# VHH binders against Uncharacterized protein F14F9.5: the designs that were tried, part 17

Target 1, 296 residues: Uncharacterized protein F14F9.5, of Caenorhabditis elegans (q9guc9)
Amino acid sequence: TSYSTSNGIRLMTFNIWNSGANVENGQQKIAKHILMVNPDVVALQEVYANVTRNLTLMLGHPWVAVERNHEYPDTAILTRHVLIPNTNLSTSGAVGVKIMLRTGFMIHFWSLHLDYTSYGPYAANNKLVDKLDQIMAGENVGRGPQIYEILNLPMMKKWMEKVEDVPIFIAGDFNGPSHLDWTEQTKKIHGDWVIRWPATKELEEREFSDTFREIYPNVVSDPGITWSTVNKFNPEWNYTIPEPQDRIDFLFYKGPVVPYQILTYSGCEKPQRIPFHSKNDYPSDHFAVFADYTFI

## First folded at step 5 (VHH)

Design k2 (from k0 with F27S T28I S31I; framework vhh_8pnl_2)
Fold by ESMFold2-Fast, scan of step 5:
Structure k2 (fold): chain B 296 residues (1-296), chain A 125 residues (1-125)
Amino acid sequence: as target 1 above (296 residues)
Amino acid sequence: QGQLVESGGGLVQPGGSLRLSCADAGSIFSIYAMAWYRQAPGKERELVARIYSGGSTNYADFVKGRFTISRDNAKSTLYLQMNSLKPEDTAMYYCAKDFSSGYYEPLTEDDYDYWGQGTRVTVSA
């Protein structure tokens, strides 16, 4: 697409489903779809060792990458712009970096992949728990602490001090829905639960904006489901009941930008569901999400 | 993160019984599905039994009628009652939190975030 770089930027978040291992030619397909979307910066999740090296080779110059500082990176950032040396940050679930765009604008950018254990929507939708505090307890083991870790990092606090001049983006797979999506209006499809999911609520309290929900405020008409593209039935029940379908991949921002477009993305053809997925053109079980912002 | 600690293994004669325990030291136990796996020398780790947060249970065919999985949420402890033990049951037994959100199943031992260290069960001929 003819995206203008004058006062604008396109950001993408993309969980690449075990680094493309679940489909034929998965890494080539990941690179293909990134090029089709034509983003400036990409948050990647489910990144195994050496995968970003392979992806940047396939994407070509000037694409560069930074990975979370860990034996198994899991999260990474790809960009066609300049990674500022010595600004890489790593936490248990995320990688962050400062990027200088070719326009001269700077951004701070996080890619995250929060803890996937004790998946709250599964417990809620299948009536496995009867008290909200049981679900919140699961959130307080991994996902909640991982958000607090990012927000309380000393360098992140410095980024927050400069946010009126340099925007901050937090993009990734939260492994949980938004507090904005599990409301009284959606209660009937969520096991009669209204849940103020803590990871997204904490970002709202720190004045980050949920790009999708800002542009599409009606949860009923515009649910924005991002997981799962290929797993529609719960494997715990031998694929006989529906898998919870939720928006769990988010683009958050704070600072001097205005979003004007956001889309979920799965290529041009509908992915085949498990077990017929191996030849899918789109290599993930998540929808990618990309958004366009103008600097103010 | 929480740590899982297995106990109760040992040497037993064929036809005997053992009760394995798994204590969850740091996690919120009641909302997790919990499982027992076992691994014999030279074999892959295999599921023995699973218990969901609501109390429903699944068993591998090779232990149905002989083993019973149960949980005590107040004590944050998982149990495996093993009856009518056979030499073929000789293995290291592992406790695991079921991390499957319905998204992916563990393909290897390394796919689980929360495994215990194991407890050895030997059934003498």
Scores: ipSAE 0.000, ipTM 0.126, lowest interface PAE 17.1, mean pLDDT 83

Design k3 (framework vhh_8pnl_2)
Fold by ESMFold2-Fast, scan of step 5:
Structure k3 (fold): chain B 296 residues (1-296), chain A 123 residues (1-123)
Amino acid sequence: as target 1 above (296 residues)
Amino acid sequence: QGQLVESGGGLVQPGGSLRLSCADAGFTFSYYAMAWYRQAPGKERELVARIYSGGSTNYADFVKGRFTISRDNAKSTLYLQMNSLKPEDTAMYYCAKDFSTGWYEPLEDYDYWGQGTRVTVSA
């Protein structure tokens, strides 16, 4: 753990489901679960106005936040370490920043929330389309371009030039599965599709590692589902068919770190499914994901 | 953020051919499905052909076997090769960035449509 080990760090990604609006005392519960996990840095998604201010007040000193530079932030980063001034980056789906840890180690960290529309698993699992490129059209509306937007920022290119010294993390809700998860081994539960989902594939081609799949390489025994804790039936079909369950929240890294632990997280109590969710202790419809890394 | 600019229209005799082009100044061309629509005098705008980012295509029944849609991602340019043209093909032809996922229609056409290029098929 980074709390007791000077060369370790714990990172978390956490979609906070309409900023905690869907459960009683949601923002207090968000802060509670962050403190229980005890991360060094948190990628947040579904962040609305004033939410990071409220959360940092509840978390207490020394927690600080940075939000995507937009009227509706959506993505934010929380940390108990130092945000380096004038290193904030914003894209249509993400916020990035340079962080100096108490140890003096530096990291570059992205929180992302990719486009949620034209969700590929709906079409694939229900066999609504007969050509792979029809599914790829949905990926190319927002999710694919949003990854390229991050990778094409001039400052991100500078971060990539220094990656052997300063690691880069990309964490968040991708609103799409991994190309590593929709394989020949899993196609029977995916409408008979093998799909190389472009957002995660592009990160792999740029030599980012998928922390969960690195530690748990067997997709059948260790699916690592993050969507959904509470949504078990498909709202696009008026709740008449099962909601596709997928790993869509990821922790990617590149550079001089080694992951040694990763978990999906939903607290100590099993969340009640929709519509019985309002009193859930765990305030999200996503599992959170957290991982521990050692600097090399 | 690019504007779509169509070219290649003109007057052609029945049975003739034309090649339409659509240039996009934007850097995201390769990520979008692209489509050709047409609007004949006094009629609604209708889909002619669509090409997805991966190269898969679909065509309206009335142009199958006669028209071929293609793209050059390096040039950010969409093409429509029109063969065996008929008087019924007379229309203004429009290029569009297509937000369709293959199971529903595009929801928006602002900044995603070109100005059009006119095709007239007559003796």
Scores: ipSAE 0.000, ipTM 0.149, lowest interface PAE 13.6, mean pLDDT 85

Design k4 (framework vhh_8pnl_2)
Fold by ESMFold2-Fast, scan of step 5:
Structure k4 (fold): chain B 296 residues (1-296), chain A 122 residues (1-122)
Amino acid sequence: as target 1 above (296 residues)
Amino acid sequence: QGQLVESGGGLVQPGGSLRLSCADAGFTFSSYAMAWYRQAPGKERELVARIYSGGSTNYADFVKGRFTISRDNAKSTLYLQMNSLKPEDTAMYYCAKDWSVGYYPEDDYDYWGQGTRVTVSA
């Protein structure tokens, strides 16, 4: 029995950009990069019908999947461990499940993809709005309510009652920055805004920890940008307006674990920018994020 | 899914010691809170000691300082070390999985073993 190696877990979040459709052999490349990272559990976003079935076949035994209960799943969880029967949960933007690891440890794990409309950083960074209320109105139509929905689901409340024994992870594409990233120290690069983004702020108030910012507390030296690898200009304006670059893919945790490593990932080759992206080895417009935790 | 099997009971003199074991054949052991209960003739089952998945422990007042609960997750085995035994400790001792782990259907009720008998007499 080793104290240093027996209790580790690697978690990954990965927005797979229209299920790999934007890159040649995209689904094979998604599977390849998952295997290269070698995670225990993966939160996937932009998952369309039949995609998890294809991915689990490519990943091989023992990989299994659960999708959000919807005709267009969008969110899914992959794991090489055991999905506990009858613990699947679905909300408008997320799928959650209880997982038993090979070690016998259990976790509760959410994959989320929050509403993409009324993107606040675009309006703020390009100075398209002059009132905080205009930005918050965008947050209140999808992203904020979707976090509230997850946290107030009756079964999630049961998971929270057991969080001292079974940790909870919330991983995914928030389609919004962290309140920890839009501060006085960074306002000059954010259209002179300091914004306490409500989705991440709500998780902090429920005592979830932002793994990246915990390990890298200096937002100036370690911004941790996750969007975008390929999109540098807004296509709706003929690529004449810069696209905001932000950390919008997060790994949150609560309970008896300690993170000791976190990385943003885009493979070994620098992705080519739009429109030259079709042959990219790395198949996404988001960086993946993965983190290592130990159980206490 | 798991069957709990207790062992280690027996006859012992006052002031003696016994070590009880509870083996779980299933793969869920490390994720459950585990407990020892006892039942003396004509009485209800009472909690003796509990150990949570993270290692925290609770003891009934009447055994504090005398009994120690522990677990070996690699062996899927729960232990109860009983020291300074008294005639009042005479009972059938039961191993249980606690329903405290959450929504999973097997958590809706306690799993009980068949028990192991402890008799403390001269």
Scores: ipSAE 0.000, ipTM 0.089, lowest interface PAE 24.1, mean pLDDT 82

Design k5 (from k0 with S31R S100T Y103F; framework vhh_8pnl_2)
Fold by ESMFold2-Fast, scan of step 5:
Formats: C-alpha cells, sequence, structure tokens
Structure k5 (fold): chain B 296 residues (1-296), chain A 125 residues (1-125)
C-alpha cells in the first residue's frame, strides 16, 4: 500500500531500545524492520558505539551512517544516500548532517534524543507537583536547552538561511509530549493538565511543522502514541505506577516539501509487554514513525 | 527486575586508589540515572556521585576532584574511580538506579530491587 516517487522521500525515526539488547537477535531485527519500512533516511536513538557499523553491514550497500561525536553516541543517522563531507554537527542531544539524495535534491537532517530526566508526564499524572512552574523547571534542565542549542548553532543558522531551497528535518525522541497533544480535549487523561510543552512549542515558533499533527489534527481520535509498546507500568517505581502513554517521537520539517503520509510502526506482530518481551519480533519499546514527503 | 552487584572494594592506605564497579543484570540500564552512595558506620547513607543517561555528572563536595563516575551502557556497568583516598572515605559503597532527578522522590526501602548489596572500602590509618 505504500507508494514512492522519484521526487519523494521517506523519513523514519526509530528509538532502538538499548541498541537492540532487550530482545533476542535485536540488531538483526532492527535491520529487518528498517528494510521492511524502506526509508531513505533514519534517525536512530539509543545507539551504542559501533552499532551503526553493524547495522550498515546488515542493511548492505549503499547504506552509510553518521554518529553524534561523543564516546557514547546515543544519536545517529542512517541513509542509503550521500552524506556530504564536513557537514556533520553534534550537540549534547543530537547529530545533524547534509544529505544529497540520488535524485540530486539536498536536505539537512537532525536525529535527536532529548534528556530523559525529570519526565514531566510522571510528575503531572502522578500529582507530584501542584504548579506549572515545577513542571517547566524540569523542562529547563535538559530538554528545552537542548533544542535551543541546536537552533543557535552557527552552522544551523546558515542552514536556516537556505531553508527555502534546502529543507530541514528534525526527527527523534523528544522525551516529552507535544504542546499540541496536552490540550483541553485531552486533560482528563493527563492529570487535568493543559501544558504547552516547550521543546515542541519552540520548534513551532521557529516555523517547523509537526508532520503527524498536520496530517492528523484531531488529538482525541488520532493520539499517535509512540511510547510505550511494552512498558505499561513505570519500572522506576517497581512497576506500581502506570507508564504514561504519549507521543514523544516526532518528525518536524521546514522548507519546500509537502508531507502526504505518516504512520506509527511496530511491525506485523503485537509486541508482548514486559517481562515477556525477549522474543518480540519488533525490537523496541517505542513505535517507529515514518513519513513520506514530496519536493515542491 | 534486576539485581545490582558491586565489586572492587578493599583495604588501601591513605593516598591510594580503588576502582569500584557495579553490574546491572537488568534490561534498562542505559535509561536510568545511576549513582554511588556510601554509608560509614553509625551514619546515614549519603550520595557520592551521580551520572545521567546522557553522561552529565554530579559530585558531592567532599569527593569533587578526587572521584570520577563513569558508565558503560553496552556492558550495563557503572564505575567509580577513587583517587587520593582518605580515612574519612571508609564506608560501605552502594550503587543505585537513582530517581532523585527533578521532581522524583528519593529512593526508599521499597526500591530494594534498585539498590546493590554494597562493597566495603577501608582506608587504613
Amino acid sequence: as target 1 above (296 residues)
Amino acid sequence: QGQLVESGGGLVQPGGSLRLSCADAGFTFSRYAMAWYRQAPGKERELVARIYSGGSTNYADFVKGRFTISRDNAKSTLYLQMNSLKPEDTAMYYCAKDFTSGFYEPLTEDDYDYWGQGTRVTVSA
């Protein structure tokens, strides 16, 4: 049912859950599901050193990779296209690069994994806080600053100057919901909170579009939950507190492209929940998200 | 879900060094903040150092510049490099999956699965 054109591109974001360590043959299963989705570019999160080398060997020629420049990469980008030399950028939570597609079109692409600490939905849903400022303090520790870091890089500012010609994509695990998802319509399932989450709000203010919410504007009928496929209870509290179910994996874009399809993905088999997950065909506790765009 | 196992403790002379290790048999090591705590005889357990999943660190003032916390997510192992050891560092050292980031409550006795059994460090007079 999927369709591809010569002037189209498929992008995927995929948190690979401890580099596939939580399921049997996890790295082989990661490669399998990437091939089944058939993307042009993949943002990866939870990437250990040398994992992209193993994945590119399993995916085969012409797949190539770039990892965040750090002892513990965490974020990486895979593509079947050309990585432009000397365009690699690294921040505390992200890796970005310029890619030339086989069509000759160019894109700027970011894979990010924002700070997971002080997770706002736990505080809000479990009533650990009674003031919005306390939740925002958690956002200002890592996730908010990490978005500002990306947007304020000198090279990123140059990419923004060319955005009318070369689109920019920001894809990854934000470790926080969208301000578009925590609204008056959804407050009953969010501890009676309406929260304008700062990371996604900042991208909106910089005129990036949230691909999922653009195609599916109704948050009640189309929540687009990406975390979790297997965690129904919070392991940090000995599985006694329900794990908040949220859309935290996003594909943002800016520039001369039009999205025409987006899906959450967990393969063909329903993942077994923890602790029965070790033989799951789908190797992640996140849904992958992929989207199709046409250049204009 | 998993049991934390500390190792590397022992008897050393003042000014000596030790490296502690903590192995996590669980599945979600890379997603947790990890910490080293210590408890001297007759005193309460105190935080020594913490490392977040992304690699940022916090240190107690009394070990800053002497101890270094690190992690290997591929091996599910936490480390504490202890240099310039003092008699005051004599304690049982515990590793923990730490929930005290931001708004989360500190670890309690109900979080036993998230504490190790400890490894003893003795700095001789």
Scores: ipSAE 0.000, ipTM 0.108, lowest interface PAE 21.4, mean pLDDT 81

Design k6 (framework vhh_8pnl_2)
Fold by ESMFold2-Fast, scan of step 5:
Structure k6 (fold): chain B 296 residues (1-296), chain A 123 residues (1-123)
Amino acid sequence: as target 1 above (296 residues)
Amino acid sequence: QGQLVESGGGLVQPGGSLRLSCADAGFIFSTYAMAWYRQAPGKERELVARIYSGGSTNYADFVKGRFTISRDNAKSTLYLQMNSLKPEDTAMYYCAKDYSIGWYEDTEEYDYWGQGTRVTVSA
């Protein structure tokens, strides 16, 4: 899909599943699907060493990248616009940067990949835990603190002071659902749990908007599942037990923009599920998510 | 997610070996830590060995080098291989689910116990 506008931007978040290692020609397919979506800025997760260099070479001029400052970056941002020098920030699991669009508008943009251990939906849906406090304890060791770290970084506080002029986007794989998705209306498919997941709740309390749920407020009719395209069943049981399917990849925003469309994306052909995935055209076990915004 | 059922206990001579098994009728065994505890007559229950979802293990000092904890996630089964058994190892052995599940922290210990399997080390 192609879309262009003089007063807007297209943002994409894309977990690239071990940097494309799980499908034939994975990195080339990652680049292909980025070009097909035609975003302005891409948040990437599961980025290994040299992958952003390879991807920017495949995408061509003017695509540039910034990655989290680590031997295994994990998170990176790709853009066809200008990365403002010396504005990149790194936290545990996230990279942020200031971008100047060709329109002259500025944005602050975060790509994140929150802690993947102690996956809450798996424990909750399969009733491994009896106390809500145990789910919250798991969230508050890795994923919750990582959101708090971003929001309380001194430079991020400065970005927040300017948010009426320069919007802030937080995009990525949260490794956890939204508090907006595990409600009374959906508890029957979530092991009878209603859980106010802390990472997304913290963003809401800081007045970030969940783009998907803003455009699609009905969680029952529009679940917006992003994990998984290929993992429908638990691999430890030879894929005989269902794997929880959740929306865990988000686009959040704050500031003078209005979203007007959002889609989950897995290419033009249905991906074949594991173990028949190696020749999939779409190279990820996550749906990508992309959204279009206009500046106010 | 089902009950824990221990087996493999029995009477063995000093220096002998036993392998204990603990079957979990639950379907997602791999996502939580599992432990073996024991309780000798007149003593408090004590941790023998623990194995985390990622495969890392902890052992009590009194069994290091003699006991090995392992898990088979596909079979939902926890094992304790006991070698060089001593009379002091005589106890009821209990399998427990530890809902720490890696990063989870209990402010109150949450445990789920089986009925136990008895190990007696004597001539």
Scores: ipSAE 0.000, ipTM 0.107, lowest interface PAE 20.0, mean pLDDT 81

Design k7 (framework vhh_8pnl_2)
Fold by ESMFold2-Fast, scan of step 5:
Structure k7 (fold): chain B 296 residues (1-296), chain A 124 residues (1-124)
Amino acid sequence: as target 1 above (296 residues)
Amino acid sequence: QGQLVESGGGLVQPGGSLRLSCADAGFTFSSYAMAWYRQAPGKERELVARIYSGGSTNYADFVKGRFTISRDNAKSTLYLQMNSLKPEDTAMYYCATDFSYGYYDEPTEDYDYWGQGTRVTVSA
């Protein structure tokens, strides 16, 4: 009869919608909601330069950050644990780092934000294209290549060699659904399309597990929508065209951990939809996603 | 891509009809969304109708039930059938292409390619 919470970790992914610029007091609200969720490590997307400095000041000791090495970082990682020096990795859409937890356990952690152009669900649901090849062409320009870039980075290949000892997490905004979510069972709400989305399929082929779909295998009863909290209708057409609602924010893992809980998060108040969003308590147009894991 | 060329404008009496055409000067555009905009004298350009490569259409409220947008991909031609014309429809009409796929988080997408326009005048 032993009990120890020190063998568990909480991971969060959180697209912060133009670094909180779209709501009043956005950065303070971002920090507030991170503290309410109480994660160990956070993947952030839509990060402007120096935003993590402000967030870590608001979160307080011992929070630290690493940003993607670029003039516009876009992706960042926050943690209350130790960032291992000289383990930072940057790609066109991601930042990765090795983290030592206060328990002494190590993890390798990626925050990603894949290309947002040629958004597949909008094209499919609104009949903007009539051939699967047109949707796949959009995936193969940015999103697919960006996943391939992460997985084929030389240091990432070394992390994969040690994955049986040190787990790897890939968390972030994929700007595309899972191949597990667009099936025969769901095609009626997806413009009659069944689509094997390539970014998530590539991770499955490298034996990463989709935490949400592992815990909730029924896509119909448990869709796990993460986009969007506020983008419900197309504003170009006087808010008459419904915006596709999809799960596009994921927590993937590989290695000696077991997930036991996952949730989508948008605070305690239902966010007001665009264009009435400026005073929302929850500062993002994405749901955050957080999950709890135990080490084996 | 070539150049977009609008035609079919003219003078028509209230209640009349016109069909506008937009041809991509010898190039195909079957993979792109196409739209009609208009600009009345002294006013800003406004979106009239859009058609996507898959056949979906959208219309501004002020033309719903009166105008119909269509495309012939084999002829690389976009059409706007205008029925029950009103004096308020008097404007220069422009054809445009869009290389993106609809609305995104930052919906400030501008059309990259405009035609020269065709004049529509609705008067007795």
Scores: ipSAE 0.011, ipTM 0.407, lowest interface PAE 9.4, mean pLDDT 85

Design k8 (framework vhh_8pnl_2)
Fold by ESMFold2-Fast, scan of step 5:
Structure k8 (fold): chain B 296 residues (1-296), chain A 124 residues (1-124)
Amino acid sequence: as target 1 above (296 residues)
Amino acid sequence: QGQLVESGGGLVQPGGSLRLSCADAGRTFSSYAMAWYRQAPGKERELVARIYSGGSTNYADFVKGRFTISRDNAKSTLYLQMNSLKPEDTAMYYCAKEWTSGYYEPLTDDYTYWGQGTRVTVSA
């Protein structure tokens, strides 16, 4: 059974948790799960230098990679298709590239990993702050500016001018929830907060679509949690507090495609939580997310 | 709460390795996040790596792939394995015990306890 058609594409985003260092045989397991999902293009986060070389060797021909231009790449893109020479773009939190599919269709694709500091859901869910401005201060020093940086690159502006012909995808770990997920309907599980998270809101204002929420519009019945597979509880200050569980890994798109399927993925075996995670078959503390699109 | 004592610093050649340790004399080690910060001569103190009470880790971009943070709750000890050291890594390295969870940073310095630091020098 093929999950793509002659005019379809499968995209995946996958935070690989310190390049697989936290589980036994982590890089082999990363490659295994990519092959099981069988995507066309993969956004990777938490990529150490040279990890994509190992992964492409394990995945085999014709898999190729591009990494963010940095000593520690952090973000990378893997694909079974053709990377167009001299189209690589790098920002503080992301790598982007133009890809030509075997079908001849072209896409522009971003892998991002936004700033992890001042994690808003923990502050809100544990009632550590009493003002929305305190949460927004955290968003405005890292994650918000990193989205702005991507959208304001001169070449990205050129990609946006051609978006009706060549779709743009932005995939990755946002280290923050969606403004679509922290609503009146969900405030009871979010420390009584309704928060319009700025990174995802900025993409919506630029008319990018959140693939998961488009296919599953009911946040209560379909929360789509992506963090975390293993970080469930922390014992702190003589007690155990739950770690906030949120959808923070997204597939956004704009242009002439229609999504028809999206799933969160952690393999077929339930991951054991920290500290019992070292032998987990699934090598990440994030769910992967993959989606199928057809070209129009 | 408790006194934090760093050790393991020293002089090393570029490309070399060092392992830093931080011992907490207090009884609350396992309940806190633990972090390594550094301060180079003439620069602000900056976060190098953090490990949360649940075991998840975060690294500054400039050390990812080279440094590994770990903790031993039974020994109340924090470690930083530093590989492929560069002259730019020359600094005083400070252990911090922080009231935090997940990726959230402490709201106030009142919940952060600091060690006295250990010196790392990478020969130019």
Scores: ipSAE 0.000, ipTM 0.141, lowest interface PAE 17.0, mean pLDDT 84

Design k9 (framework vhh_8pnl_2)
Fold by ESMFold2-Fast, scan of step 5:
Structure k9 (fold): chain B 296 residues (1-296), chain A 124 residues (1-124)
Amino acid sequence: as target 1 above (296 residues)
Amino acid sequence: QGQLVESGGGLVQPGGSLRLSCADAGFTFSSYAMAWYRQAPGKERELVARIDSGGSTNYADFVKGRFTISRDNAKSTLYLQMNSLKPEDTAMYYCAKDFSTGYYEELTEDYDYWGQGTRVTVSA
């Protein structure tokens, strides 16, 4: 019934859409779907105060949590394993921590939620802008600097020095697509734009691997859309204008692991689109993403 | 939905102010944490501000220092004072009863606890 192996690890990233507030029994449904996926570690986004306390209670022993150190945490990490004391790190958009698995293997793990303002795909796909600089404004002010902050944190630099022995994972909602997904091959569905999105490009330049694109290298046949399960049409225009659909939730890794499986997840029932979403069994407007890795 | 009625939205220029109100026709207002959410076209619905039954507040980073949430239990009314408004604040604003604060209790979120929303447009 478990998908995890004794020499492997299952990681999940899950934007929980206003901490489950948009769906009936949302927090119970969040806990239910986490248990159904059966991950070892979960990156959570859109986490409000007290939510991880309630979720870990619902998930039961031995689940524990760490939140970004802020009055509004937004990002958190859940795990059934051991959070190493005094290793938590917080930035403007992320929380990171060292985890010791029950197997004795160690990992460094980040949950992130990058700036949502100036969402480039909406402008580009609807041709609201005619200059690349306008699309890149949100990247240069919010999302790019937040990735830079994580990668240049002094303790993260120490984790990078040990990456050949202890893998690093960066998981979360990037609020932007991958530079691997907006290519010459896909420009026809992206308002004729080819865009090298900076956040994912910076991770590639630091030699992090995009788990989904590594396993599914063909962006045309395997787009891997994660946003949105429910935002299919613009509600302001009586649901007549399509919303951009993109892969914006990623699992990145660096170090001595090999991924062998990755899936997008929205439960067993097709979510109803906005505004008919309140009784959805799956409580998020994002697909969750989970992946299985083996240690080498 | 149906019990929560938002008002106070409108068109305002950048740098302006608006005060949103949410009236609860029910008799349980003082027992719930209350929240303001917003949803712009093409964006997910996002928490703006939250206030618990005891008056403790939490704010999203993007409204820090600009918005103030408050409640009047005697009037069963929730408020959001929005100052220094930006074009990025343009959205439909929703009032909600928030069940995410219970500890040791089963939490539920129901469709009937959401308001219809009030539109805020910030443009020149």
Scores: ipSAE 0.000, ipTM 0.074, lowest interface PAE 26.1, mean pLDDT 80

Design q0 (framework vhh_podentamig1)
Fold by ESMFold2-Fast, scan of step 5:
Structure q0 (fold): chain B 296 residues (1-296), chain A 124 residues (1-124)
Amino acid sequence: as target 1 above (296 residues)
Amino acid sequence: EVQLVESGGGLVQPGRSLTLSCAASGFTFSSYAYGWYRQAPGKQRELVAAIYGGSTLYADSVKGRFTISRDNAKNSIYLQMNSLRPEDTALYYCAKDFSSGYYEPLTEDDYDYWGQGTQVTVSS
C-alpha cells in the first residue's frame, strides 16, 4: 500500500461552537483537533466570516476552504484536496462542492447546519407536547424543508444522476435525531416516543446510508451521542433537568464507497461541562464525527 | 455526430514517456473545457488533468509528471506523460465540457462527449 495511490478517504463533521468563541484559543484548538484527526475533508458548522481563512492559515498548505454564499456563512467545507472551481452550491442551511482528491477520484460533498428552532428532543423528552403532530410541526418549519431544498437543487439532481460513478456525502449538524434512533427499543429514554424524524427519513428514502448506524446497527448499545459534550443540564429548569443527549451530527453517503470505521471525537480528555468549559482543550459543545471509506 | 478520438497509448516500461492525443470533430473546439480521465479495471473513473480558459488542473498523483495542453488550430488536446509508473496503467479518456460557463471545470456529469479511450500499460 502506497499513500500516494490510496483509495481511502477520511471525512469529518465538526460543529465548531460559535467559531471557537466559547473556549480560550478556540480557533487554534479547532485547527489542532482537525490535524489530530487527520481528515481529508471537513464539514464545519457555526462558521463566522473569515474563520475558514484563519483555520486554513493555521492548518497550512494545502488546506483550502469554501463557505456558504451568505453574509453569515454558518457552514463551510475544508479540505487538503482540490475544490473544483465554480461547483460550489449554497442553500439556506448548507454548502456543497465537488472535490478532486489527490488520487484523482471525485466526490460531491455537503456541509449542512439545519434549523435549530423548535428542537424536537427537548419537547419530546420533557413531555412539553402530547401529540406527535406538534413535534412534526416543528420539523416542518425549517429542518425538513432544508433537506428538500438540498435534494431538489438542479445541480444536486445532476449529481444524483451520476452517483453510481461519483459518490455524494451529506455531513453536518441536523439539529434533530435519526428516525433509526427513536425506535420501540429506545422509547423509554425518549419520553415514550417513537418518532420517524423527517430529515434523516427523507435521506433514507433517497437511498443515502447513515454511516454510523450502518457500522453500529444496535442503537441501544451504540447510541453514538453527538450532542452534547458540555450541555448536560437544561438551564431553563435551574440545571436540574437533564438536557436531552442525542446523535444529531451525521455522515450520510450514497455511491461507490464502503465505510469501514466511524468514531465520535472530543479529543484526549473529557470536556468540562458548562459553566466550567472556558479552558477546555476540546473547543466544541458537539462531538465531532469522522469516518473512513474505501472506493469500490 | 460529435467525436472525440484518443490515440497514443501503448505498452511502456516504468520511467518512460508517452504522449496521448485527443482529436475533436463536429463542434466548435476552442470554446470548451477539456479533460483527461482514466479508469483501471474494476476501479472508478478519475480525473487526471483538465484545461479550461487559461487554467490547468492536475491530480496530485500526476502533478509534475503529466502536462495537459491544447492546439486550437488542430482541434486537439494532448497529455504528455513523463516518468510513468505501473499505477498509471489504465484506459485513458478524453472528455469535453458541453456547457461553457460558471460551472468550469465541469465534472463528468456535465461532460456530454466521452471518447472511446486509449489503453496505457506500464509494465515490462
Scores: ipSAE 0.000, ipTM 0.148, lowest interface PAE 22.2, mean pLDDT 80

